# Ledger of designs, part 9: VHH binders against FYVE, RhoGEF and PH domain-containing protein tag-77 (tag-77)

Target 1, 198 residues: FYVE, RhoGEF and PH domain-containing protein tag-77 (tag-77), of Caenorhabditis elegans (x5lx76r375to572)
Amino acid sequence: KLHYAAVEFLKVQNNYVQYLKEMAVLYPEYMERFGKRVGRDLLASHNGHENVVLQIKKIMVQILPIHEMLLKEIDKVCSNWDSRYPNMSKTIGTFADFLKCCQPFLDNKADFLNKLLQLRNEDKEFDEATYMFETEVFKRGKKGAVIQQLDQVHQNFMRYKLLMLRYSEYLIDDCDEKEKAQEAIQKLENVTQAVNQK
Below, E stands for the ipSAE of ESMFold2; O stands for the ipSAE of OpenDDE; V2 stands for 0.75 times the mean of E and O plus 0.25 times the DockQ between their complexes.

## First folded at step 4 (VHH)

Design k23 (from c10 with T97R; framework vhh_7zox_3; at its last look DockQ between E and O 0.02; V2 from the best seeds 0.00; counts 0 for: pae E 10.8 > 2, placed apart)
Fold by ESMFold2, look of step 5:
Structure k23 (fold): chain B 198 residues (1-198), chain A 119 residues (1-119)
Amino acid sequence: as target 1 above (198 residues)
Amino acid sequence: DVQLVESGGGLVQPGGSLRLSCVASGFTFSDYAMGWVRQAPGKGLEWVSDIYSGGSTGYADSVKGRFAISRDNAKNTLYLQMNRLKPEDTAVYYCARGWYPLEDTFDYAGQGTQVTVSS
């Protein structure tokens, strides 16, 4: 049970890093290539503001390296796993302090959604390119439309809180690892409250 | 364009070994989790094994201890060492590039390579 709970962190983080790469890198690149084919800059400024796809990219590229480093550390913990000496809590607790890096995205999530919907309604080529990106990239089972994925930043954070609660349930009472697990859970709860205040 | 090309299948006696290879192109191989899925005659797809970009591995219970997955990022190649093969391992084996988790989704698979274990 405890090893499977630890491996679940790896599965969740790998999925999240892929999501960040898709939004930060693949979507803007797809829009640029599609735009060249149709003779339009689909990432040009819109209504006097930087294109929303580029605004999202800028935030995601700041978040991505932190989460790539977390993935590397989780992978290391799982690769060296010994259930007699469980040690995931320190890694999660250390990175919990940095998860506030998602706050600029969460502060602007509703605005990003509105701008994206406006662009899709007002720009036929942008809408077609986004639809094609969704069908060629996000039609991979568990992934939905680009628009609905804006909530994944918050949902991934909630997943880590739940994963830590489950992991802690499998630990022996009154051990150092369980104490560290509770500390990590508290840090994740504090971050949750900070992001919900917006 | 994403391509995955499997090789190394064949006919083998029970208890024998085979090593499957999958050469990948059209994407940054080291960025992706990779895996093997198989389709036995008359059955659906079954997850066999996966390997994350950092080297952590997973195995289906039916193959754990007998199969070993590995990757060589410099050669863009995924491997599956299959030991102590049983008749129930008979299947077409596909190399898959995964969105995590591979067992309920993958975005590309190769043509497959046939593995037949029979006396």
Scores: ipSAE 0.000, ipTM 0.195, lowest interface PAE 12.3, mean pLDDT 79
Fold by OpenDDE, look of step 5:
Structure k23 (fold): chain B 198 residues (1-198), chain A 119 residues (1-119)
Amino acid sequence: as target 1 above (198 residues)
Amino acid sequence: DVQLVESGGGLVQPGGSLRLSCVASGFTFSDYAMGWVRQAPGKGLEWVSDIYSGGSTGYADSVKGRFAISRDNAKNTLYLQMNRLKPEDTAVYYCARGWYPLEDTFDYAGQGTQVTVSS
């Protein structure tokens, strides 16, 4: 059960990194390529402002490396797992100190959502390109998948505390890992509260 | 503490309609994707619908065109309008917070509300 909980971190983090990569790299590049094919810059400024796709990209590229690093660390912990000496708490606890990197995204998420919606409504070619990306690259068959990714980024940010709480439930009382888990949970709680108070 | 309280379930004839509500508390409702899942007798949990903070919605094929999910962030309330109900829709319906489609899971669910479609 404990190992399962640890592996869950790996799965979640892997997906999270994928979400970030899609928004940081795949979507912008797709739009650029699409634009070239149709002879139009789909990432051009809109209504006098930088294209929202690029705004999101700028933030995501800052977040992505940190989460990729975490993914590697989680993978190491899982690959070298010893139930007698569980060791996920330190990794997550350390990572909690870096979660502030997500703050700029969280602060602007609502704005990004609105801008994307507006752009898709106002620019049919942009909408079509985005839809094709959603269907051909995401392969999720859902319109709005790109916008949905923004919620995923937010939710997964908040999810770490829940994952640690579940993980901690499988730990033996009074063990070193339990103490470390509690510390990690507290750090995550602090970060979460800071975000909620904005 | 996170709380989700469903209501609106009941007994209805085939072809009838119901509107489910879910009142959320203990978190910033508007920040999360929300959804509905259901569990029919003898079956596992089934995803029904989701709605994201931007208003984007998704539906299971079995309910497309019949169900409509919506949210009122000011009221911290999630809705599911169910039209043209079928016996196959009989299930306990749960409000779910933080829907993760790739993992087919959620963070929290309510106690559920029973929906029975029968002649």
Scores: ipSAE 0.776, ipTM 0.876, lowest interface PAE 0.7, mean pLDDT 94
Fold by ESMFold2-Fast, scan of step 4:
Structure k23 (fold): chain B 198 residues (1-198), chain A 119 residues (1-119)
Amino acid sequence: as target 1 above (198 residues)
Amino acid sequence: DVQLVESGGGLVQPGGSLRLSCVASGFTFSDYAMGWVRQAPGKGLEWVSDIYSGGSTGYADSVKGRFAISRDNAKNTLYLQMNRLKPEDTAVYYCARGWYPLEDTFDYAGQGTQVTVSS
């Protein structure tokens, strides 16, 4: 049970890193290559504003390395797992404050959503390229369109607390790890409060 | 099984025209991007043109303004209208399904049809 709870962190983190790579690297690269193919720059500035795909990329590029580091640390915990000495709490607690790196994305999410909707409505080639990306290369195509998947940043942020609560339930009462789990949960709650204030 | 069968190639003089056809079977034709790629003797594959399910089209700089790609979804057929042909257009022309931008590849190609532009 406890080991399964720890492995769930690895699955969740791996899925999120894949999503961040899709938004930071694959989507902009796909749009650039499709644009070259149809003879148009699909990532050009629109009415004096930087293209929303590039705005999202700039933020995702800052978020991705933190989550890649967290993935490596979670993987180390799972690869060296011993249920007699559970140790996931230190890793999650250490990274809790760094999860605030998603704040710039959350602050701009509504604007990004509106700009993507507008661009897809106004630019048929952009819309077609985005649809093709969603069906051929977007790994979360089953869970909706690129626009709908913008919620993944907020949803993933909320998942850490739920995963820690589940992990903590499988620990014996009054052990050191359970105390550390409670501290990590409190740190995650504090970060959630800080992020949701803006 | 996916099949792509090209036709319409032949010998034509410089300045002439040819229309290539590709009949597709074994898949829902209207759901896929379709394209043309060519290979001149001793050279690699060169992309010529694509047409996407939504109607967007793309052309290589070497053929832009001279070639026109089109599709008839009711007949499962892809076309390439080739005008003002030049000796450098001499190649085997392949019908292709599904260009993948990140891999710069396609799913399937036909057996090809020879186009020779010479006297």
Scores: ipSAE 0.359, ipTM 0.737, lowest interface PAE 3.0, mean pLDDT 86
ESMFold2 (binder alone), look of step 5: mean pLDDT 85; pTM 0.860
ESMFold2, look of step 7: ipSAE 0.000; ipTM 0.339
ESMFold2 (binder alone), look of step 7: mean pLDDT 86; pTM 0.883
OpenDDE, look of step 7: ipSAE 0.675; ipTM 0.852

Design k25 (from c10 with E103D; framework vhh_7zox_3; at its last look DockQ between E and O 0.40; V2 from the best seeds 0.00; counts 0 for: pae E 10.2 > 2, grease 24.4 > 24.2)
Fold by ESMFold2-Fast, scan of step 4:
Structure k25 (fold): chain B 198 residues (1-198), chain A 119 residues (1-119)
Amino acid sequence: as target 1 above (198 residues)
Amino acid sequence: DVQLVESGGGLVQPGGSLRLSCVASGFTFSDYAMGWVRQAPGKGLEWVSDIYSGGSTGYADSVKGRFAISRDNAKNTLYLQMNRLKPEDTAVYYCATGWYPLDDTFDYAGQGTQVTVSS
């Protein structure tokens, strides 16, 4: 049972890393390829401003490595799992502070959403290319909706806290791991408050 | 397991015609972009043509007006009708599937079929 809670962290982290790869790598590359087919740079600057897809890419490229490292550490915990010595809390607690790397994205999220919606409304080929990207991603069993995916960064904070709360409930009271779990939960709460209240 | 099996290649004189076929299995053929890429001796891969599930087609400038891509979703088969062949069309032709629009990067390709245009 406790082991199932630990494995859920691995699933959630794999899904999030895949989302970050879609936004950092796959979506920009797809727009470049689609642009070549239609004979136009779909990621060109507008009125001296960098295209929103490239603005999002620049931030996601900074976030991705941190979450890839977290994924590897969670995988180590799960691969070496022993329910007699549960040890997920140290990994989550250690990475909690690094989750602040998403702050630049959260600060600009509303602007990114508005610019992306504007581009899709004003540029028919950009809209078609984005729709085709979403369709290709969806066929491969992933979320596929670029605009809806922008909320994943914020949603990820909530997922870690909920997973830690569930994990903690399966631990025996007054054990060392339960104390570490409470510390990790508090660190996640502090990070969530810090990024939301600025 | 995804399988793509090409056939129809051969030796043909300049100005001649060939029809290539590719039988696909192991995935829902009708949902995916299909295409042809080729590799001439001593050269890299060159995208030739693609077709989306809805029938939209693309062609490289070098083959436009001479080649016609088509698909039969009921038979899981992709075709390339090659007309007015030139020595420059000599290459190994690979059936491929991937993200639309297709290019020289793809998810899967077959073993290829040799097309030689020479007298």
Scores: ipSAE 0.407, ipTM 0.748, lowest interface PAE 2.4, mean pLDDT 87
Fold by OpenDDE, look of step 5:
Structure k25 (fold): chain B 198 residues (1-198), chain A 119 residues (1-119)
Amino acid sequence: as target 1 above (198 residues)
Amino acid sequence: DVQLVESGGGLVQPGGSLRLSCVASGFTFSDYAMGWVRQAPGKGLEWVSDIYSGGSTGYADSVKGRFAISRDNAKNTLYLQMNRLKPEDTAVYYCATGWYPLDDTFDYAGQGTQVTVSS
């Protein structure tokens, strides 16, 4: 059970990195390619402002490397796993100190959502391209998946504490790992609170 | 501890309506995506709907146009308005924290509420 919980971190982090890549790389590139095919720059400035897709890209590109590093660390922990000496807590606890990198995204998420919605409403070609991206690339069969993707990035940020709580439940009381897990949970809580207060 | 408590299930005739509620506790409700999943007899868990912290919503194709998900953050409550119910909607409905599409999973779920659609 403990090993399963540890492996869950790996799965979750891998998927989180995928969420970030989809917004940082796949969606912008798709829009660029689509625009080229139709002879229009879909990522051009809109209403005198930088295209929101590019704004999102800039922020995601900054966040992505940090999460990729965490993915590597989690993978190492899982690959060298010994149930007698569980050691996920240190990795997560250390990472908690870097989660502040997500602050710029979280601060602007609502604005990004509104801008995307507005752009899709005002530019039908942009809307169509985005829809095709959602259906062809995301393959999730959901209109508005891109909007939801921004929320997914936020939700996964919040998920670490929950995962650690679950992980901690499988640890023996008074063991070193249990103490470290508690510390990690506290750090994650502090970061979450700090982010939400802004 | 995270707790999710569902209510509002029951027996209804085809074409009828139900409104499910879920009260959440043990976490900052407004920060998390919430959703509904269901399990019909002899079938696996099926995603029904979700609502994100930003208010965006999603629905399974089987319930689109009939079900409406909403939330009241002040009350820590999730809702599912189910209209034009069909026998195939019969299932135990679970309130769940955020659904993660790539994971095809959620973090927490309640004990569930039975919905039975039968003539």
Scores: ipSAE 0.305, ipTM 0.654, lowest interface PAE 1.6, mean pLDDT 91
Fold by ESMFold2, look of step 5:
Structure k25 (fold): chain B 198 residues (1-198), chain A 119 residues (1-119)
Amino acid sequence: as target 1 above (198 residues)
Amino acid sequence: DVQLVESGGGLVQPGGSLRLSCVASGFTFSDYAMGWVRQAPGKGLEWVSDIYSGGSTGYADSVKGRFAISRDNAKNTLYLQMNRLKPEDTAVYYCATGWYPLDDTFDYAGQGTQVTVSS
């Protein structure tokens, strides 16, 4: 139970790092390739502002290195795992201290969502390219997957709070690791409060 | 503990309607994107619809215009209104959160509720 709860952090973080790379690298690159094929710059400025895909990319590139570092630390904890000496809480607690790096994206998430939806509604070739990206990159060709991915930054740290709660449930009461787990949960809750007010 | 409990499935004739509910517990429901996925007999999972924490919605092409997703944060409940049901809508419907479309994984899903559309 405890080891499986710890390993879930590795799966979640690996998927999240892939999401950040998808939005920061793969999606803009796909839009450029599609645009060249149809003779349009799909990432051109829109309504006097930088294209929303590029605005998202700039923020995701700043977030990505911190999450790659966390992935390495989680992998290290899982690779050296000994259930007699559980030690995930410090890694997650330290990560919670660094969550402020996500704040620029979270402050702008609603605006990014609105701009992306508006652009898809107003520009049929942008919409088609995004749909094709969703089909070619995501399993099962799910429409709307890019929209769902915008929410992943918010959902990922909520996910860590849930994972920490589950991990803490499997710890022996009145131990140092459980105290550290509660501290990490509190840090994650504080960030959750700030995020949900945006 | 995180729990998602679906209800409202049943047997209906083609053209009928059903309203699915999913009651959530063990987490702050209003903070999370929620969705519905379904599995037809002998087939893999198919994304149906999701609703973001900010209220935006998305639908698979196969259900767009017929299904409506909604949520009631005061009751920790997710809904799926299904209208003009077709035999191909026959499936077990799961309430889920944290679904990753790229690799078809999700953090939590319920036990599912059976929807059967048949004469």
Scores: ipSAE 0.005, ipTM 0.230, lowest interface PAE 10.2, mean pLDDT 79
ESMFold2 (binder alone), look of step 5: mean pLDDT 83; pTM 0.841

Design k27 (from c10 with S53T G55D G58Y; framework vhh_7zox_3)
Fold by ESMFold2-Fast, scan of step 4:
Structure k27 (fold): chain B 198 residues (1-198), chain A 119 residues (1-119)
Amino acid sequence: as target 1 above (198 residues)
Amino acid sequence: DVQLVESGGGLVQPGGSLRLSCVASGFTFSDYAMGWVRQAPGKGLEWVSDIYTGDSTYYADSVKGRFAISRDNAKNTLYLQMNRLKPEDTAVYYCATGWYPLEDTFDYAGQGTQVTVSS
C-alpha cells in the first residue's frame, strides 16, 4: 500500500539518525570513558595526525542535524498522511540537494577504514574498547560492527532511491505526485552517480 | 528471559575474604562481557571490575590488587574473589552484562548480594 511505502521512509530515516548518533556521539564518548578507566587516552594523536575516530566524528556532527531535520519532515508527512493527496516527493526532492554534503566523508571513507583497521591491529586496548562498544550496541538489538557502520553513509544514498522507486510504483499514472516522484528519483540518481565515480 | 543470580555475600570482619558468584541463564554467556558493580548505602553505583570474552580483566583503582574477577563459561558463572576487605567495601554487589564506560545504568543485572565489612 502507498501509505506503507511512505512509512518505510520514516523507518529508514530513523535508523540512519540512530547510526549517525552512534558514530558522532556514542562511539567517541565510549572510547574517551574507556580510556579514563584504563588510564590512557585512546583517542590521542599518532605521529601528529588526529585520531581517526575524531576525524569521523568531525564529519558526522555536521551531517547529523541535517538528517534529524529530514526525520522531522518525513514524520510530518506520515502523521498527516492522506492517500488521496500523497506528498512524500517534495520532501525527498528538497533533501536530495543536501546529500552532496556527505561528500567529505565519502571522499575519505577508504582512508578512514584503513586507519581504523590499522589502529585496531596495532593498539590492543583500542581494539578491546571498540569490541566492547560493538557488543553493547549489538546487545541492544542494533548493528554493532563499526567497520560495517562506515558503509552506512554510502548505502543510505541507495536506500532513498529504492524507496522512491517503490513509492512511485504505487502512484496512479498521470497524477501530479508521480511526476514529482520522477523528478526526485532523477535528483537522487544524479547524486548517486557522482558518488560512484570515485 | 535473562537471569543473573548473585550469591556469596555476608558479614565479614575487616581484613577478611569473600567470594561472590553469579550464575547466568537465558543468553549465550560466553558471548558477553561480564562485570561487577556495587552500591554503598546512600551512594551511587560504582564500577568494580570487568572481564570480557577474551578474558582481559580491568579493576577500579580502589580494589586493584585485592579483588580478582574470573569466569567459567562451561558453568555460565562469573566470580569475584575479594581479599583484604575494608569497611568502605560495604555495599550491595551486582552482577551485570556489558561495559559500564558506555552507560551509567545496566540492562541485565541481578538482585544483588549484600556485603557488610564490620566488626
Scores: ipSAE 0.012, ipTM 0.316, lowest interface PAE 8.1, mean pLDDT 81

Design k28 (from c10 with S53Y G55D T105E; framework vhh_7zox_3)
Fold by ESMFold2-Fast, scan of step 4:
Structure k28 (fold): chain B 198 residues (1-198), chain A 119 residues (1-119)
Amino acid sequence: as target 1 above (198 residues)
Amino acid sequence: DVQLVESGGGLVQPGGSLRLSCVASGFTFSDYAMGWVRQAPGKGLEWVSDIYYGDSTGYADSVKGRFAISRDNAKNTLYLQMNRLKPEDTAVYYCATGWYPLEDEFDYAGQGTQVTVSS
């Protein structure tokens, strides 16, 4: 059970890193190449305002490396797993504060969602290109629409605490790791409160 | 089970025309980007043209204004109309499909059809 709880972190983190790559790299590149095909820049600025896809990209590019590092550390824990000496808590605790890197996205999420919906309604070539991206890229992962995927940042942020709580429940009482797990959970709670402040 | 079968190649004189066809099977044709890539003797693959389901098309600068790509989703068939052919157009032409724009990468290609432009 404990080992399976640890492996769940690896699955969650792999999925999230893939999502961040899609938003930081693949979606903007797809839109740029589709624009070249139709002879128009689909990511062009309007009245001096940067295109929402590029605004999202700028934030995602800053978030991605942190989560790639976390993924590598979680993978090391799982690859060297020994249920007699569980050790996930240090990794999660160490990265807890860095999870605040998602704050700029969360602060702007509603605005990004509204701008994407508006752009898809007003620009049929942009809408077609986005639909093609969803069909060609997201179909493999069956991750749904670009609009639905914007919720992944908030959902993933909330998942770490739930995963740690589940992990902690499978640890024996009075073990060293359980104390470290409670400390990591507290750090995650502190980050959650900081991020959720107005 | 994916198959792409090209036809329509041949020998033609400079300034002539040819129409290539590609019949696809084993996948949902209308869900995929389709295109043509070519390989001249002793050279690497060169992207020629691609088309999406909505008739959105792309062309290499070397063929723009001379070639026209089209698709018939009901017949699972891709076409390339080649006009004002030049000796430099001599190559094996492959029908290709993939998840990304085909100038970046493709998942499958056919056996190819030879186009030779010479006097």
Scores: ipSAE 0.000, ipTM 0.169, lowest interface PAE 14.5, mean pLDDT 81

Design k29 (from c10 with T28R S53W S56D; framework vhh_7zox_3)
Fold by ESMFold2-Fast, scan of step 4:
Structure k29 (fold): chain B 198 residues (1-198), chain A 119 residues (1-119)
Amino acid sequence: as target 1 above (198 residues)
Amino acid sequence: DVQLVESGGGLVQPGGSLRLSCVASGFRFSDYAMGWVRQAPGKGLEWVSDIYWGGDTGYADSVKGRFAISRDNAKNTLYLQMNRLKPEDTAVYYCATGWYPLEDTFDYAGQGTQVTVSS
């Protein structure tokens, strides 16, 4: 049903905001606290280079507020839902341009992955702390693998178009919302193409 | 304490069918994407199929139309119905959990169950 297609946006966005909070706030804080317990700064710079966890944090902190705003707007659509007057397309279309906020992360993703893998291999306390963080996240029924999580920024970007395509399929042909959905899909496609050309 | 326990593998002739099951424990099953990955002898891991917490499914091109993934959240169980099996489907099949899409983000995998398709 159309309403369930709209609710899928809320589920996807809520899960993504939780992921962004894990990378922006929870993971860095966990590493700081673990470091204090073992008497060492696990997030210290090495050879004049900032720790990769802090590099990722700086970018995620910029991305998180935009996605929290989008979550709030999607929640409003779902909370006031009336299938006679579907209205998800304006919200998604309006935020499509702001989704480019992930570009700095995507530009650096391969470097971040390589640095995390290297750090986990070279620093056993860092590796142990990361593993413990992952187990704590998983115990709460959430995704926990930090390295696998790095692909979530790109994958979440692709999800919006898929969700809009499914939403559009449930709209009647002579509905104003269907034209707005097609416009939002086109806007998402243009943003996705721009991001992928890097 | 994450556990994934696969079962249902075995020896079957080409064209036959098998149903794999995976019982999960130690996490909130309904919050996670689940999937199947396989490893043929001497080969790397190949993603086979996934199912998201919302029920949407994905399939590798090699198994489309032959395999069907499903889940029972009340029983914390993942299934793979495998029909029209081919010798090329011979592999150890692993139940995996992760974030969507599972093919890119395997967090945990079970011990695996052997599927052998031969005459």
Scores: ipSAE 0.000, ipTM 0.119, lowest interface PAE 14.5, mean pLDDT 80

Design k30 (from c10 with T28K S53E G58Y; framework vhh_7zox_3)
Fold by ESMFold2-Fast, scan of step 4:
Structure k30 (fold): chain B 198 residues (1-198), chain A 119 residues (1-119)
Amino acid sequence: as target 1 above (198 residues)
Amino acid sequence: DVQLVESGGGLVQPGGSLRLSCVASGFKFSDYAMGWVRQAPGKGLEWVSDIYEGGSTYYADSVKGRFAISRDNAKNTLYLQMNRLKPEDTAVYYCATGWYPLEDTFDYAGQGTQVTVSS
């Protein structure tokens, strides 16, 4: 029902923040430490170009704080939930424009995927280090396939509209929250159109 | 030579709390990821938690929401705050350095500290 729909926002957002932290912090730290052990900098620049892991990190550290703030606000809504006065729409609507922070990643996603795949095919130590990182993530009950997980940025962005649509369907017709939900959905649609125009 | 000295274990009732400490020496503490592993009687080693040089923390599903790992780089000390303890948490707890399997944490493990959760 309605409360379950609201709680799904919390679950989705928590999982996404964990993923962003993996890409912003854990993966580059793991690669740096592995490189120190094997006596080689696996994240070194090549021909003056920054390593793709560090390029991804730079974007993810900009995205992460916005999503941590959104997670905190969603958690506040869920922790104070009262189905008589549903209030998820204001939180999602307020953050809709800030979701454009993923644009730099989406603009470069295909290039990042190609560069990661190339590094894994051509650099055995980089590939081994990435595989070991993925294994450690799996041991911790998380999905660790780095290349496959790059889709999470676009998939998560698209999830907000689907979650809002399901939430809206459980609201009573002609209530204030349903109107606010429609406004939030429209804002998400506008942001999605803007982001996908590249 | 690397030294890790654990302390803070003891006997507690179910639902109780303990704070474990690990004092490190012989290496530049701030440059290393640190973690806790435990071994229950008659069982193998189980990873509990780790904390990275940058402060990122990770927990085994069995302890999430109950345990909190932290570090004080100025004191070369690692901590594990254990809350709402269960009989299943009974184990010897070892301080370790590195990320599995990249660094052999047992090369640097101390004597451990015994935690017993019992009525």
Scores: ipSAE 0.000, ipTM 0.166, lowest interface PAE 10.5, mean pLDDT 81

Design k31 (from c10 with S53H G55D L102F; framework vhh_7zox_3)
Fold by ESMFold2-Fast, scan of step 4:
Structure k31 (fold): chain B 198 residues (1-198), chain A 119 residues (1-119)
Amino acid sequence: as target 1 above (198 residues)
Amino acid sequence: DVQLVESGGGLVQPGGSLRLSCVASGFTFSDYAMGWVRQAPGKGLEWVSDIYHGDSTGYADSVKGRFAISRDNAKNTLYLQMNRLKPEDTAVYYCATGWYPFEDTFDYAGQGTQVTVSS
């Protein structure tokens, strides 16, 4: 039903904000504290190059506020929901262009993956700390390894169009919201094309 | 300066309910994992529950289904709703942050609030 389609946006966005906070805050914090326990800085720079965990953190910290604001706006739509006057499309359409904020991460994703793999192979304490972090996240019902979860940025970006398409299919033909949904879908397609071409 | 102030402890009968609150200041509350640990008389610290960002929560097996942790980031407040309380839940309950990398280790904790479950 239409209302359940709208609620799926809230669930997806809440899960994504949680993932961004894990990568921006919790994972770096976990590694710093693990380092203190073992008497070594696991996030230390090498040859003047910043640790990959901190490089990822810097990008995630820029992405997080945009997605927190989107979450707040989606929550407002769901909290004030009236199926006679559906209104998710304006919120998604307004934020569509801002979703390009993930571009710096996507441009560097392959390098981040390679650096994480190298660091986990060469530094056994870093590998152990990362494994223990993943175990703590798993205990809380979250699935996936840090390396596997790097794809969540791209996957989440793709999810908005699928959610809008599902939402649109429950709208009555020739209603104002259907037109706005089509506009939002087109904006998402344009952003997706721009991101994928780079 | 980080400050955590707990409240809501007291005496309740078995099967009763109690809600603990913890007001945090001195850090960006919404950016930190928060939790509750307890210490029963003559025993060590026991992790009870934690909450990360959003809906990610964890509970000790002894309290699953009875306790619910939540947070209000606008009020910098952490809550623990305790239902169907048992005598073995009697302890001083501490609000804590900075759990990583250790489940039973924290950077900051409050002064604690006493919970006593007795007939």
Scores: ipSAE 0.006, ipTM 0.142, lowest interface PAE 10.2, mean pLDDT 81

